# VHH binders against q9c0y8, part 29

Target 1, 316 residues: q9c0y8
Amino acid sequence: MSASHPGILHEYTERLVAFELVGKSNVTLTSNVTRSLLLFVGGLGDGLLTVPYVQELVNPLDEIGWSIVQVQTQSSYIGWGTGSLKRDDEDLHKAVDYFLHIGGADFSTRKIVLMGHSTGSQNVLYYLTQSILPNYLIAGIAQAPVSDREAAYQFNGKEKTKELVDWVKAEYLDKGLGNDVLPRSKVENFFGEVPTSANRCIDLTDVRGNDDFFSSDLSADDFAKTFGNLKEISGSTAHSQLILLMSERDEFVSPSTDKAQLLNRFRESIRPTTSNSSLSGIIPGATHNVGPKSSPEALKWLINQLITALRSFIDQ
Key: E = the ipSAE of ESMFold2; O = the ipSAE of OpenDDE; V2 = 0.75 times the mean of E and O plus 0.25 times the DockQ between their complexes.

## First folded at step 23 (VHH; framework vhh_vobarilizumab_d1)

Design s2 (at its last look DockQ between E and O 0.90; V2 from the best seeds 0.71)
Fold by ESMFold2, look of step 23:
Structure s2 (fold): chain B 316 residues (1-316), chain A 121 residues (1-121)
Amino acid sequence: as target 1 above (316 residues)
Amino acid sequence: EVQLVESGGGLVQPGGSLRLSCAASGFTFSDYYMAWYRQAPGKGRELVARISSGGETYYADSVKGRFTISRDNAKNTLYLQMNSLRPEDTAVYYCARGVFSLYRGSEYDYWGQGTLVTVSS
């Protein structure tokens, strides 16, 4: 349905924007330097207002003194095809730094939570595990942390996916052509109409590719290098919390996958163990993006979990 | 022009068997996942079975163990072997071509005309 959404468009770095939705209180991040925020990043193909639950979060968060901000990165919409998690991470660090300090705010008064949907979940985990956090980030939330590789296996087949990977390595990577866009006829059943580089294809579809954080066939040692490696916050003795929210009816996840067991494997790997939030769970009746095919109670459950989490951070 | 043409439906007694075929043309058949759906009178279409381009299969609970989906990529043909048929299997059965991408997920963009299966004494 078409609608207008009141808000503030922020240019957080040259040519990149984030949209702060404004709730009923009319309080904004610039009008109240003590106000905290949920910074939201979508998945492949996403941009402003494409994840259906985001606008439904505005007033519930506003009631507890939190804003929601939708960030656009260079990977938004079709930009992901020639991007990387590293490029996304650079954009997100600039966004976090911008919002932490606008209006003269700092981390002693303003909390920031980074939330990602789908491949935005890889963005969250990458952010928390690559280097010491230069800015205060109290938590990361990963909604629908889905394996892209296993989704490709489910629909294109494991062997055909491996054949693509081998071909891309031989014809592109081994020839120093990792940044070249692949022929659409070779990859349209994986990436559709989006121009996709050889490197991006490998990141998403190879075993232990750079995006391959959530596959069920990864070992405990693999998870130790990611979930087990949350970095400290510079200038603090604290680490960020990590909340994982799977969708019960996620259409990208194989019906044969035991989501509860997989979630437990992720959680058991989290280090430091104090970062392993008890608020992680499976959203009942939810599709991938908690969209209109979800059961009616799915969105309410998600809102309640987010409110519980954000309220718990007020005292920290 | 993409075409999907089902055949093999008919009248069968309970406990009997039928084999449905779907002849595909106008696209590279081996590159697409395929499915059988069915629609009973007065009801919506429901998934019966799905097969990936690489041959991995899924079945609805109501048919698991009784139905087998398969494909012959050399003949561009999708099959559904239906055994131990029951009156509740009575429906029009449709062949569907699947489209997948990592950012849009899965959907079905072409459907056959359907073939009627009636299970009755």
Scores: ipSAE 0.634, ipTM 0.815, lowest interface PAE 1.1, mean pLDDT 92
Fold by OpenDDE, look of step 23:
Structure s2 (fold): chain B 316 residues (1-316), chain A 121 residues (1-121)
Amino acid sequence: as target 1 above (316 residues)
Amino acid sequence: EVQLVESGGGLVQPGGSLRLSCAASGFTFSDYYMAWYRQAPGKGRELVARISSGGETYYADSVKGRFTISRDNAKNTLYLQMNSLRPEDTAVYYCARGVFSLYRGSEYDYWGQGTLVTVSS
C-alpha cells in the first residue's frame, strides 16, 4: 500500500543513506540513549520499502525500544548486478559504524541487529563469518535465506545454469574479464534487465560461488566454513546470535526440498553452538517476502519472533 | 506476437485420460519455463504443473502422480498428460509463459485462452 512514512534519513557514508522509520512514539536513535536498532538489508532488487513487511515492523519494534533502519547499499535496486558480498559488507560496516557513533558516547551501549531478507541473508552470514572487518552485531537475522543457484535450477534448469557458468568462466573469467558486464541477450533469463558482471554471475550461480551459502546440496564441510565459523564480537569473546527464518511457502526454494530438514542442517552447523538461536524456524504460510500471498498469520508470526528475539538482546 | 493456444480439452469419464497441448509462438520457447493452470467454476485459478526451460517439473499435490507436464522445444509445444481424471479436475486449463529472474522471481506474462476439461460420468 502506498503511503507516507515518517522517519529520519541518515547519510551514513558518502552517497549512501539509511532510513530510520519512526514509530508512533516519535522516539529516534538520536533522541533516546536506550534505543537500539534493527538494521535491515534487502535482497536482490530491493531498496527502501520494497519488502512488504518492513513497514509493519515499525510500531511493534518501537514499542519495545527498537528502531528499524533500512539501509541502502551500492547493491540496492539494480546495483547488485555489479556488486559483491565483499562490497556489500563494506557498506554495511560503514552503516553499523555510523549508527554506533551517532548521538555520541552516551549511545555506545546501543545494540545493533542486522536483518537480511533473501540475498540479504548472504550479507548477514558474510558479515558474521567471512568479513575481515570487526563484528559489532549482537545478532544477525536471516529471513528467507535462499540459494540463488538452486532457484535458477528450479526455473531455468540445472544443466542450463551449468552451461551459463561454464560459458562465463571460459569467455570472461579465464580472460581476466570478470568485471565486464554480460550481454543481456545471454543472461536475461537469469538476471532480467539488470546489468550483471561476469563475477557476479558466478557468485550467484556457480557451485560454491561466493554467495552459495544456503544450497541444499552443500556438504557439512561447506556449512562448517560458513555457519560453523561465526566471528567474535569485536572487543569481546562473545559471539553474535544467528537466527534463521525460512518462509514455508518460499517460491525460490524447490518444492522437493524439505525446508525443515534444511533449516536443521543450517542450525546444526552453527558454531559456536551458543549462537544457534532457538528462535530459528519456519514462518508459517509465508511466501518468500511474507507478501500478500502469504497466510494471514505469517506476518504476525514473524513480528512475534522478532520481538522475542530483540527483547532477549537488551539484557545481554 | 506472443501466442499460446491450448487444445485437447473435452468431456471425459472419471478415470479417463486427456492430453492437453499448448502451441507457443512468437518467442523462443526453449528459453522460458511454462506452466499449466486451471480454474474450476466458482474457484480461483490454481497452479497445476510447471516445467523449467530445462525440463524440471513441479506438480500440485492434487495432481501429483496423475498428471505429467512435458515440453517439446523443437515443436514449441507444452503438454499436459492427465490420467486418472476425477470430477474435481473439471476446469478450464490455461497455458502460461513464465518469466524468471533472480531478483524478481517468477511471474507469468502471457496466457492462453484456455481449454475446458469436464470430468463427468
Scores: ipSAE 0.669, ipTM 0.849, lowest interface PAE 0.7, mean pLDDT 95
ESMFold2 (binder alone), look of step 23: mean pLDDT 86; pTM 0.864

Design s3 (at its last look DockQ between E and O 0.91; V2 from the best seeds 0.71)
Fold by ESMFold2, look of step 23:
Structure s3 (fold): chain B 316 residues (1-316), chain A 121 residues (1-121)
Amino acid sequence: as target 1 above (316 residues)
Amino acid sequence: EVQLVESGGGLVQPGGSLRLSCAASGFTFDDYYMAWYRQAPGKGRELVARISSGGETYYADSVKGRFTISRDNAKNTLYLQMNSLRPEDTAVYYCARGVFSLSRGSEYDYWGQGTLVTVSS
C-alpha cells in the first residue's frame, strides 16, 4: 500500500539522511528548541518506512513534545553486508550531533533517545557501552534485542552455522581477506543475495562475534563486558537509561528460549544499576517488528511504554 | 525445478495414526529447513511443525506430544508421524520449503499440493 508521510528530510552528514515525521501539531525540531526526539535505527534490511510501528508513533509522541526521526546509515537496506557496528556507530554519532544543534538547541534543552529495532538494538547497546557517548543521550531503547547467531541456528542448524564460520575463518580471515565478499552460493541460506564480507559474516554468526550481544548461551561474564559497561554521558556524571523490549511472538527467537528468563539475565547485568529501567518488558502478542500479524494489544502496549518513558524524561 | 509431493493422507478413526511423507527434488534438501502446515475447512493455514537441516524441531501446542516431524536427508524426504489423531486434526496438510536470511527472516517459497487427512468415527 503506497502512502504519503509528511515530514522533513535532514541531511545530517554528506550523503546520509534522517526523516523527521511531522505530527498534527506541525511543530518540528527546527521550530522549537525544547522539542525532544526519538532517533530510530532499524535492523538488517531496514530503511525509511520499513518498520511498521514507527509511523504509528508519530502522533502519540507529538502530543508530549517529541519528534520521531528515522535515520538512514551506510548499513541501511543492503549496505549492512559490508559494514560493521563500528561504522554504524560513527554514522549515529553524526546524526546525534546534528540534531543536538538544529533549531538553536543544546544539551540542556533537548533530550535525545536512541531506539533500535532488531540489529538496531545492537547499535543501541554498542553506542552506550563501546564508544564515547554524545553530550546528551538520555536513554537507549532496544526493541527485539535478538541473537542473529541463534536465529541462524534455529533455521540453518547449529552445526551448519559452525561449519560456515570455520570455513570463513580458514579461507578468508586466516588469509587476510576479511574484507572480501563471500561467494553467494556458499552463504545464500544465511544472507540471501546481500553481498556479505567475511568479517560481517563472522560478526553476525560466530560465537562472541562483534554483534553477538544477545545470545542465550552467553555467560554472566560476557554480559558484564557489555550490559555491565554503560558509559557516562559526556560532560556529565549521569548515565543513559536502558530499556529492553522483547517481542513475545518473535519469529527470530527459538521457541525453546525462555524470553522472560533471558530478559532478566540482561537486566541483572546492567551497570550502573540505576540505568536498569523498570519499563523493560515483553510486548504481548508482538511479532519481531510488531507488524500486522501481531495481536491488536501489542502496538498499544508499546506506545504506552514509550510514552511513559519519554514523559518521565521531560519531567526530570 | 523444485518439487514437493505429499503422500500418506486418508481417512482414519479417532485415536489412530498416519504417517505423511513429502518427497523433495530439484534442490539441495540438506540446506533448507522444512515444515508441515495444515488448513482446516474455513480456517487459515497454520504451522504444525518445522525442522531445521540439523534436526532441531518445533511443534504447535495443539500437536505437541502427538506428532513427530523428521527428515531423511539421504532420501530427500520429510515426514510427519501423527499419533492419537482427533477430529480437529482434519485438514489438508502441506509440505513447505523454508527460506531464511538474517535480514528477511523466514518464509516459505515452495509448497506441495497437499494431502487430505480426515479423522472421523
Scores: ipSAE 0.660, ipTM 0.846, lowest interface PAE 1.1, mean pLDDT 91
Fold by OpenDDE, look of step 23:
Structure s3 (fold): chain B 316 residues (1-316), chain A 121 residues (1-121)
Amino acid sequence: as target 1 above (316 residues)
Amino acid sequence: EVQLVESGGGLVQPGGSLRLSCAASGFTFDDYYMAWYRQAPGKGRELVARISSGGETYYADSVKGRFTISRDNAKNTLYLQMNSLRPEDTAVYYCARGVFSLSRGSEYDYWGQGTLVTVSS
């Protein structure tokens, strides 16, 4: 629904902004030293308020002392086509740094949780596991983690996807042309109208590509290299919590995939085990983005899970 | 101009079989996943089966084991083989072109006019 949303626009780095949605209390991150924040990053194609449930989180979170901030990265909207998880991670770290320091030293105790939707889940996992930059998150939440590769399999076909990968490798990567943008006429059925680099194509569609975290055909060893390698929180021996929230009716996940089993495989791979949150689960009746085609209870379930999680982090 | 034309519908007895066809034109057929939908009287339109551009299939639980979706890319034609038909399969069946991208997901942007399937004694 079209509506106005009060908030504060933060320039967290040059040319990039994050929008703090302000709830009914009118309390903001800079007006209350006890205020913590849920930093939200969307998936491919997402920007500000493109994920429908985000606006619904504002007041529930506000009531428990949390602000929700939507971060714009260079990958936002159509920027993902020429982006990378590494670049995204750099942007996200700048955002986290900004919000850790905004308001001054008195605000340094605020908690930050990074929540990613869809491919934003790759960002979350990357931040917590593969990033070479320091971890300042108390927790990461991956909502609707999906394999872009398997999504391509589902709709375009496994063999056609492989053909694409092979072609891109041969015609671009092997020639040192990874940064070139692929012809739309060749890749539109995969990436739509979004200019997509050869590298990004491979990241998203190749087996064990850089974004290949959540594919069901990955091995336990593969998961161990990602889920199994959560980093310590900077300045601490503690580790971030990782919460995985899959959508029960996720249209990007093959209907033949047992989501519960897959989720368990992810969770079982999380190391240290203390980071494996009991709050992980499947959002009942939820489509990928918990959008209008979801069951009415889906959003409520998500909100409740988030509230429960966020409250628990304040007590730590 | 994108065109989808269904055929093959008709009256059949319970337990009978029908084969629906959807002739596609005006676009590169093999670049798109396709689907069959149906709409029974007084009910909403529901997905029956879907087939990727590469031939991977999905079926609604209600038709699994009875219906087979297939495609002939050389003929630009989508098929739905319906076996063991039941009265509850009575509906207008629609062919739909699917559009997919990793950022936008899956959508259907073109539909046929539909073909009526009536299963009755």
Scores: ipSAE 0.636, ipTM 0.839, lowest interface PAE 0.7, mean pLDDT 95
ESMFold2 (binder alone), look of step 23: mean pLDDT 84; pTM 0.842

## First folded at step 24 (VHH; framework vhh_vobarilizumab_d1)

Design a1 (at its last look DockQ between E and O 0.57; V2 from the best seeds 0.58)
Fold by ESMFold2, look of step 24:
Structure a1 (fold): chain B 316 residues (1-316), chain A 121 residues (1-121)
Amino acid sequence: as target 1 above (316 residues)
Amino acid sequence: EVQLVESGGGLVQPGGSLRLSCAASGFTFSDYYMAWYRQAPGKGRELVARISSGGETYYADSVKGRFTISRDNAKNTLYLQMNSLRPEDTAVYYCARGVFAIARGSEYDYWGQGTLVTVSS
């Protein structure tokens, strides 16, 4: 449904924008340097307003003094096909740096939480564990942290996915052509019409590819390298909290996957253990993006969890 | 032209069995995941079973243990074996061709005409 959404468009770096949705209070990040924000990054194919629950968060967050900001990266819409988690991470750090300073704010007066949906969850985990850039986030929230590789297995088949990976390695990576866009006829069953580089294909579909954080067949040692490696908040001895929110009826997750067990395996791997938030959980009745096919309770549950978390960060 | 043609529906007593077939043409059948959906009178269309191009299967909870989806890629045919049928299984059953992309998720771009299954004494 078309609608107008009041807000502020921020150019946080050359030609990249973030949209601050304005709630009923009309308080903004520019008008109040102590106001905190939830910075939101969508998944592959997402852009402004494509994740349906974001608009519903505006007023609940406003009521507790938080803004919600939707960030556009170079990977938004179809840009992800020639990108990487590293490129996304650089964009997200630029957005965080921008919001740390607008209106005369700095980190000591404003808290920033990065929330990711779907592959935005890989962005969150990458930011907190793999980035070579300083961390200024008090928390990361990963909603629907799902495996792209196992989704491809579910719909295209494990063997067909492995055949694609082998072919891309032989014809592109082994020849130094990792940045080349793959022929559409070879990849349309995996990536549709989106121009996709050899490197991006491998990142998303190879076992232990650079995006492969959430697959159920990974080992404890694999999770130790990611979940087990949260970095300190810059200028502090504290670490970010990490909240993991799975969707109970996520259509991208194989029916054979025990979500509760998988969530427990992720959480057990989090280091330092004090970063393992008790607010992690499974959103009851939720589809992947908590959209209209979700149970009526799903959105309410999500909002309550987010409000609980965000309040706790300003009470610390 | 993509065509999906269902057959095998009919009237069956409770506890009986039927096998539905879906003849596919106009595309490389083995490249696509396939599904059976059903629509009971006054209800929305619901997934019954799904099978990947590689043969991995998924079933709705209401049919697990009673229905079996299968495919014969050499004959371009999708099957649904329905056992222990109940009056609640009464519906028009549709064959659907699935398409998947990582960013888009799953969707169904072609549907058959449907075949009626009636389970009644």
Scores: ipSAE 0.476, ipTM 0.743, lowest interface PAE 1.8, mean pLDDT 92
Fold by OpenDDE, look of step 24:
Structure a1 (fold): chain B 316 residues (1-316), chain A 121 residues (1-121)
Amino acid sequence: as target 1 above (316 residues)
Amino acid sequence: EVQLVESGGGLVQPGGSLRLSCAASGFTFSDYYMAWYRQAPGKGRELVARISSGGETYYADSVKGRFTISRDNAKNTLYLQMNSLRPEDTAVYYCARGVFAIARGSEYDYWGQGTLVTVSS
């Protein structure tokens, strides 16, 4: 069933938009100087309101003085096939800059939290750790952080994935053709109908590829290079909080993987240790996107966890 | 058009065996991850077994050691060998095609019509 959602469409660049969902109070980012925002970025294939729980966050967040904004990047929908975390990060920084300044100087105390779903989690980590651009987030939230590489192992097989990587390296990367789009007939079982560049293929499926943050076979040293390298908030000596929220029944994570143990490995790697939020955890009964097949308690848990987190950031 | 057609279901006594088949058509079978699900009366659909395109298998705890999932890519057919059947295995069994890549709310995009397995003395 189709539905309408009240909100404000923001042009944060010449060609990209973000949608501020408006709650029951009708308060917006530019109508109240104390309003903060949760900037939400989806994963592969996501666009506006493609993640089911986003619309369910609007009123709970509204009640505590937070707006939720869904950002579209160049990678939205099918754009990820020819994108990169670096490009995404540039878009996200433009969005953050826009939302820091709208309304004028009176709104300068506005807090921004970046929440990513699925591959959006890579965006969150990249922003906080690898980006060469300044960090303006009070916190990052990675919901359903999963390894695309290990997902490929689960669905296509480890050996077939390796064969794909080797083939792409030999036929494209070694020839300087990283930006070429791979033949659908060769990669459809991995990437579906989405035009996918050689570089993006490698980012997603190669060991220690650019997107390889959450694989269970990575070493402590690997995690130290990502989780262990959170950047200072620009203009401060403080660091962003990092919250990791895994889905208990995430279909993209192998059933053989101990999610609790994996989460602990991630958390233990976070530096500085003060950035390791106690609010990280596993969403009980949740599928990957906390969708309709999740336990009824899953969404409630997520909402409560977010409310707790967002309240804590205002007190800082 | 993608099609999945299950067969092999029926009535069997406890301790008996059945072999289910799923005939696949309309896609390159060898490139896709496949699974068996079942739904008992009054219960939700549950995963029984999965097999990757590469042949890696997973089983629900309730069927480990008793059921075997396999595939014949030359015949575009998925199999479920069920041994030591129990009354609690009574259900409609479904074949499903798995999908990867784009973030989706569901792991599978195509399902068969199902085949009934009844285990009763």
Scores: ipSAE 0.689, ipTM 0.856, lowest interface PAE 0.7, mean pLDDT 96
ESMFold2 (binder alone), look of step 24: mean pLDDT 87; pTM 0.879

Design a2 (at its last fold request DockQ between E and O 0.94; V2 from the best seeds 0.81)
Fold by OpenDDE, fold request of step 27:
Structure a2 (fold): chain B 316 residues (1-316), chain A 121 residues (1-121)
Amino acid sequence: as target 1 above (316 residues)
Amino acid sequence: EVQLVESGGGLVQPGGSLRLSCAASGFTFSDYYMAWYRQAPGKGRELVAYISSGGETYYADSVKGRFTISRDNAKNTLYLQMNSLRPEDTAVYYCARGVFSLSRGSEYDYWGQGTLVTVSS
């Protein structure tokens, strides 16, 4: 059912907005320099309030002095089809800069945690490990980090996915047509009705494509280049914390995949080791987006885990 | 019009075998992953198995090692070979067409009428 949510719409760029959900205390980022924020970015297809658990975080976070802010990037809704992690990262840096300073705040008074859902997890990892722009996050949270490539393997098949990749490379990339949008009739079973560029197709479905952070068939060396390469926080020798929260019943992950083992492989690759948070784990009974098909306790677990994490950052 | 028609259900003794078929029409069968669901009396509908468009197979733990899902794209037919049947396998079995995309995930948009499988001594 439809609901109304109090909040503040922020124009963090000329054309992009973010929505701060306001809790029961009515405290906002603008009114309090010491207010911190969980900056939330969704996955493919997501926008405002498209992830079910976001609205449930508002009051619990509010009680501990944190706002939740949903950011819209150029990739929001159907924009991802012609986007890139690099473009997303640029948008996110603009958002971080805006929210770090509104109300007269700075890094000494306000902390920002970037939380990504699904493909938003790639944004989190990219920001912390691959971005050439400065890091101002105290922590990143990857919720339901999944391999889009392996999801395609699961439902379309490994060979069909490879055929797609080979075709796109030959017919588009090799011809300098990476920005062209692929025919829907050829890629609908992968991308639905979303106009998708050749480049974006390769990012999502090719081995070691730009979005390929979480695939189970990647090597230790691959993980070392990503998880093993967390950047220092700008102006400090300190590093951000990285929290990985997998969903136990994630439908995008093959049933044959040992999620616990995979999570451990990610965690063991994190460098420096001090950034490997003990709060990483598997959300019990949770579907991908911790939605209505999840166990009743899944959402509570997630909320408690987040509260624990966020409290720990205020003392730093 | 999309149609899914199940067949092959019936009465079988414990330890017996059945092979279910699902005849598909009205769409390009080879482009879709397919699934079998079942609903026992007084219980909810549960996933039994699904097969990717490419032929990769996945099973619920309760049927793993006993059931085999397969497809014949040339015949537009989905199969479920059920071996070592147990009384708890008694249910109406449904064929379902799967729809997948990276942004929407996996969903089922068409279902058959179902075929009854009864395992009883």
Scores: ipSAE 0.909, ipTM 0.957, lowest interface PAE 0.5, mean pLDDT 96
Fold by ESMFold2, fold request of step 27:
Parts: structure tokens; C-alpha cells; sequence
Structure a2 (fold): chain B 316 residues (1-316), chain A 121 residues (1-121)
């Protein structure tokens, strides 16, 4: 549908923006220093309004004093093909620093939650467990934390994916050409028309590549290095909460995968155990992005979980 | 021009077997995942099975153990072997070509005309 969407475009660093959608109250992060925010990062190919449920969150969050803000990073739209989780993490830390302080706010009055959809879930986990930068999030929410590598296996085949990885290592990485863009004819069944570097290909498709957090064939030791490594909130002994929300009918996940079992394996690995939110779950009837093919209960369930979580963070 | 042509449908008795074929042309068959869908009278299309470009297979619960999807990349042909057929398997069966990328996900961009399978006495 064509429409105008009122909001505030924030330039959180040179030439990178985030869009704060405005709810019925007309209260914004610049007009109220105690207003908190859900900072939203999409997956590969995503940008403003491409994830369909984001607009539906505006008014429910507004009713409890929260803004939803869609962040653009250097990886938004087609930029991800020559990027990395590390580069995304740097952009997201700049956004968090900006929003933490606009309008004269600070951490004691404004809470920030980072929510990621799809590969945005890797951004969340990276921020909380791998980043060397200070953590200022009260929580992270990972919606559809799916394996890109196993999605490639499902549709292109495990052996064909391994052959691509081996070829990229031999022809690019071993020759010091990791930043080179791969020929589209070799990779279009993995990355479409998006210019994709050798390094990015390996990040997404190699076993234990830099994006490879959610694959079902990873060991408990692998999960201990990620889920088991949540960092303290800077200046505190407290840790961020982590909420994991899988979609019941996620088309990027093999029908043979036991989602409840996989979710439990992720959750059992979370350290400290106090960061393992009881609000994690499987969104009933939901497709990958909780879009129109989802049951109507899917969106309602998601909204209820988010409202419950966000209320709890201001009650602390 | 991408073309998918199904064949092998017909009338069979319950408990019988039937083999469907889908001849593909106009594209590099081995690069694409392929699927069989079916549509019973008065119902929507539903997935029966799909097979990755590398030969890995996935089945709807209603057909597991009875149906086998396969492909012959040298002949550009997709197959569905249907055993232990039931009246509930009566439907038009469609061959579909899948396209995938990590950013766009999976979708089906070409469909055959369908072949009717009727399971009755």
C-alpha cells in the first residue's frame, strides 16, 4: 500500500540514519527523556518497512512509553554483500550511543532493546557476546534466529555449498583476495544479484563462518563460545536479557528440524543463566517474517510477548 | 523459455502405484531445487515434496514413506514415485521450479500445467 508514515529521521552518525515511527501519542525520543526504545535491525536485503510487522508494533509500544526505531546500517539493502557482522556491530554501537543520550537522556532513565529479524538476530548475538565495544543494551531480542548455512544446504545442497566454500578459499582467500567481489555466475543461487565478497560468502556459508551462530549441527562447545558468553552491561555487574523467538512455520528452516529442541539447545547454553528469558518461544503460525501468510494469532502473540518484555525492563 | 511438462497421471486403484515425470527445458536444471505440489478439488495447493539441486529430499507428513521424489540431472527430469495410493491422494499434481537466495528466501517462479491423479475403485 502507498502511504506516508510520520516519524523522525535521525542521523546517528555521518550518512547513517534511523527512522523513529511516531505513534498516536505523538511522543518521541526527543520530546521525552524517559522514553525508551526498541531499536530494530532487519536481515539480508532489509531496509525501511521491509519487515511487515514493524509498523504494527508502533501503537502497542507507544501505549507503554516505547518508540520503535528502524536502523539502517552500511549493510542495509544490498550493502551486506561486502560487509560483516563486525562492521554492522560498529554501526549499531554508534546508533545505541546516539539514542542513549538524545534529548538529554542517559542509561538510568532510557532503556534500549536491540531486536533483530533473521540475520539481524546474528547482529544481536554478536553485540551481546562477541563485540569488544561497551554494551549498553538492557536486552536483545532475536526473531527468527536461523542458520544461513543450513538454509543454503536445504535449497542448494550441502555438497554444492561445501564446493563453493572450497572454491572461494582456494581462488580468493588463499590469494589474499578476500575483499574481492565474486563472479555472479558462481554465486547467484546463494546471493542473487547482490555483489558479494569472498569474505562475506565464507562468513555466511562455511561451517563456523562468522555468521554461523544458529546451525543445528554445532556442538555444545560451539554454543558455549557464543550463547555462553554474554557480556556485562558497561559500568555494571548486570547482564542483558536475551529473548529468542522462532517462527513456527519458518520457510528458511528444514521441515525436519525440531524447532523446540533447537530452541532449548540455544537456551540451555546461555550464560549467565539469569540472562535466559522465560519469554523466549515459538511464535504460533508464523512465517519467517511474521508476514500476511501467518495466522492472525502469530502477530498478536508476538505483540503480547514484546509488551510483556518491555514492561518488565522499566519495572526493574 | 522455461518449460515444465508433467506426465504420468491417470486412474489407479487404492493401494496401487503411479510414477509422475516432469520434463524441464530452457534452464540449467541441475542448478535449481524442484518440487511437487498437489491441489485436490476445492482445496488450495499443498506441498508434496521437494528436492534440492544436490539431491536432498523433503516430504509432507501425509506422504512420507509412500512417495519418493527424485531427479535425473542428465535427463533434466523430475520424478514422483507414488506407492500405496489412497483416495485422499486424488489431485492435480504440479511440477514447480524453485529459486533461492539468502536475501530473498525460497519461491517458485515456474509451474507446469499439472497432471491429474485419480485414486478410486
Amino acid sequence: as target 1 above (316 residues)
Amino acid sequence: EVQLVESGGGLVQPGGSLRLSCAASGFTFSDYYMAWYRQAPGKGRELVAYISSGGETYYADSVKGRFTISRDNAKNTLYLQMNSLRPEDTAVYYCARGVFSLSRGSEYDYWGQGTLVTVSS
Scores: ipSAE 0.623, ipTM 0.827, lowest interface PAE 1.2, mean pLDDT 92
ESMFold2, look of step 24: ipSAE 0.601; ipTM 0.805
ESMFold2 (binder alone), look of step 24: mean pLDDT 84; pTM 0.841
OpenDDE, look of step 24: ipSAE 0.761; ipTM 0.894
ESMFold2, fold request of step 27: ipSAE 0.573, 0.553; ipTM 0.800, 0.818
ESMFold2 (binder alone), fold request of step 27: mean pLDDT 84, 84, 84; pTM 0.845, 0.845, 0.843
OpenDDE, fold request of step 27: ipSAE 0.909, 0.903; ipTM 0.957, 0.957

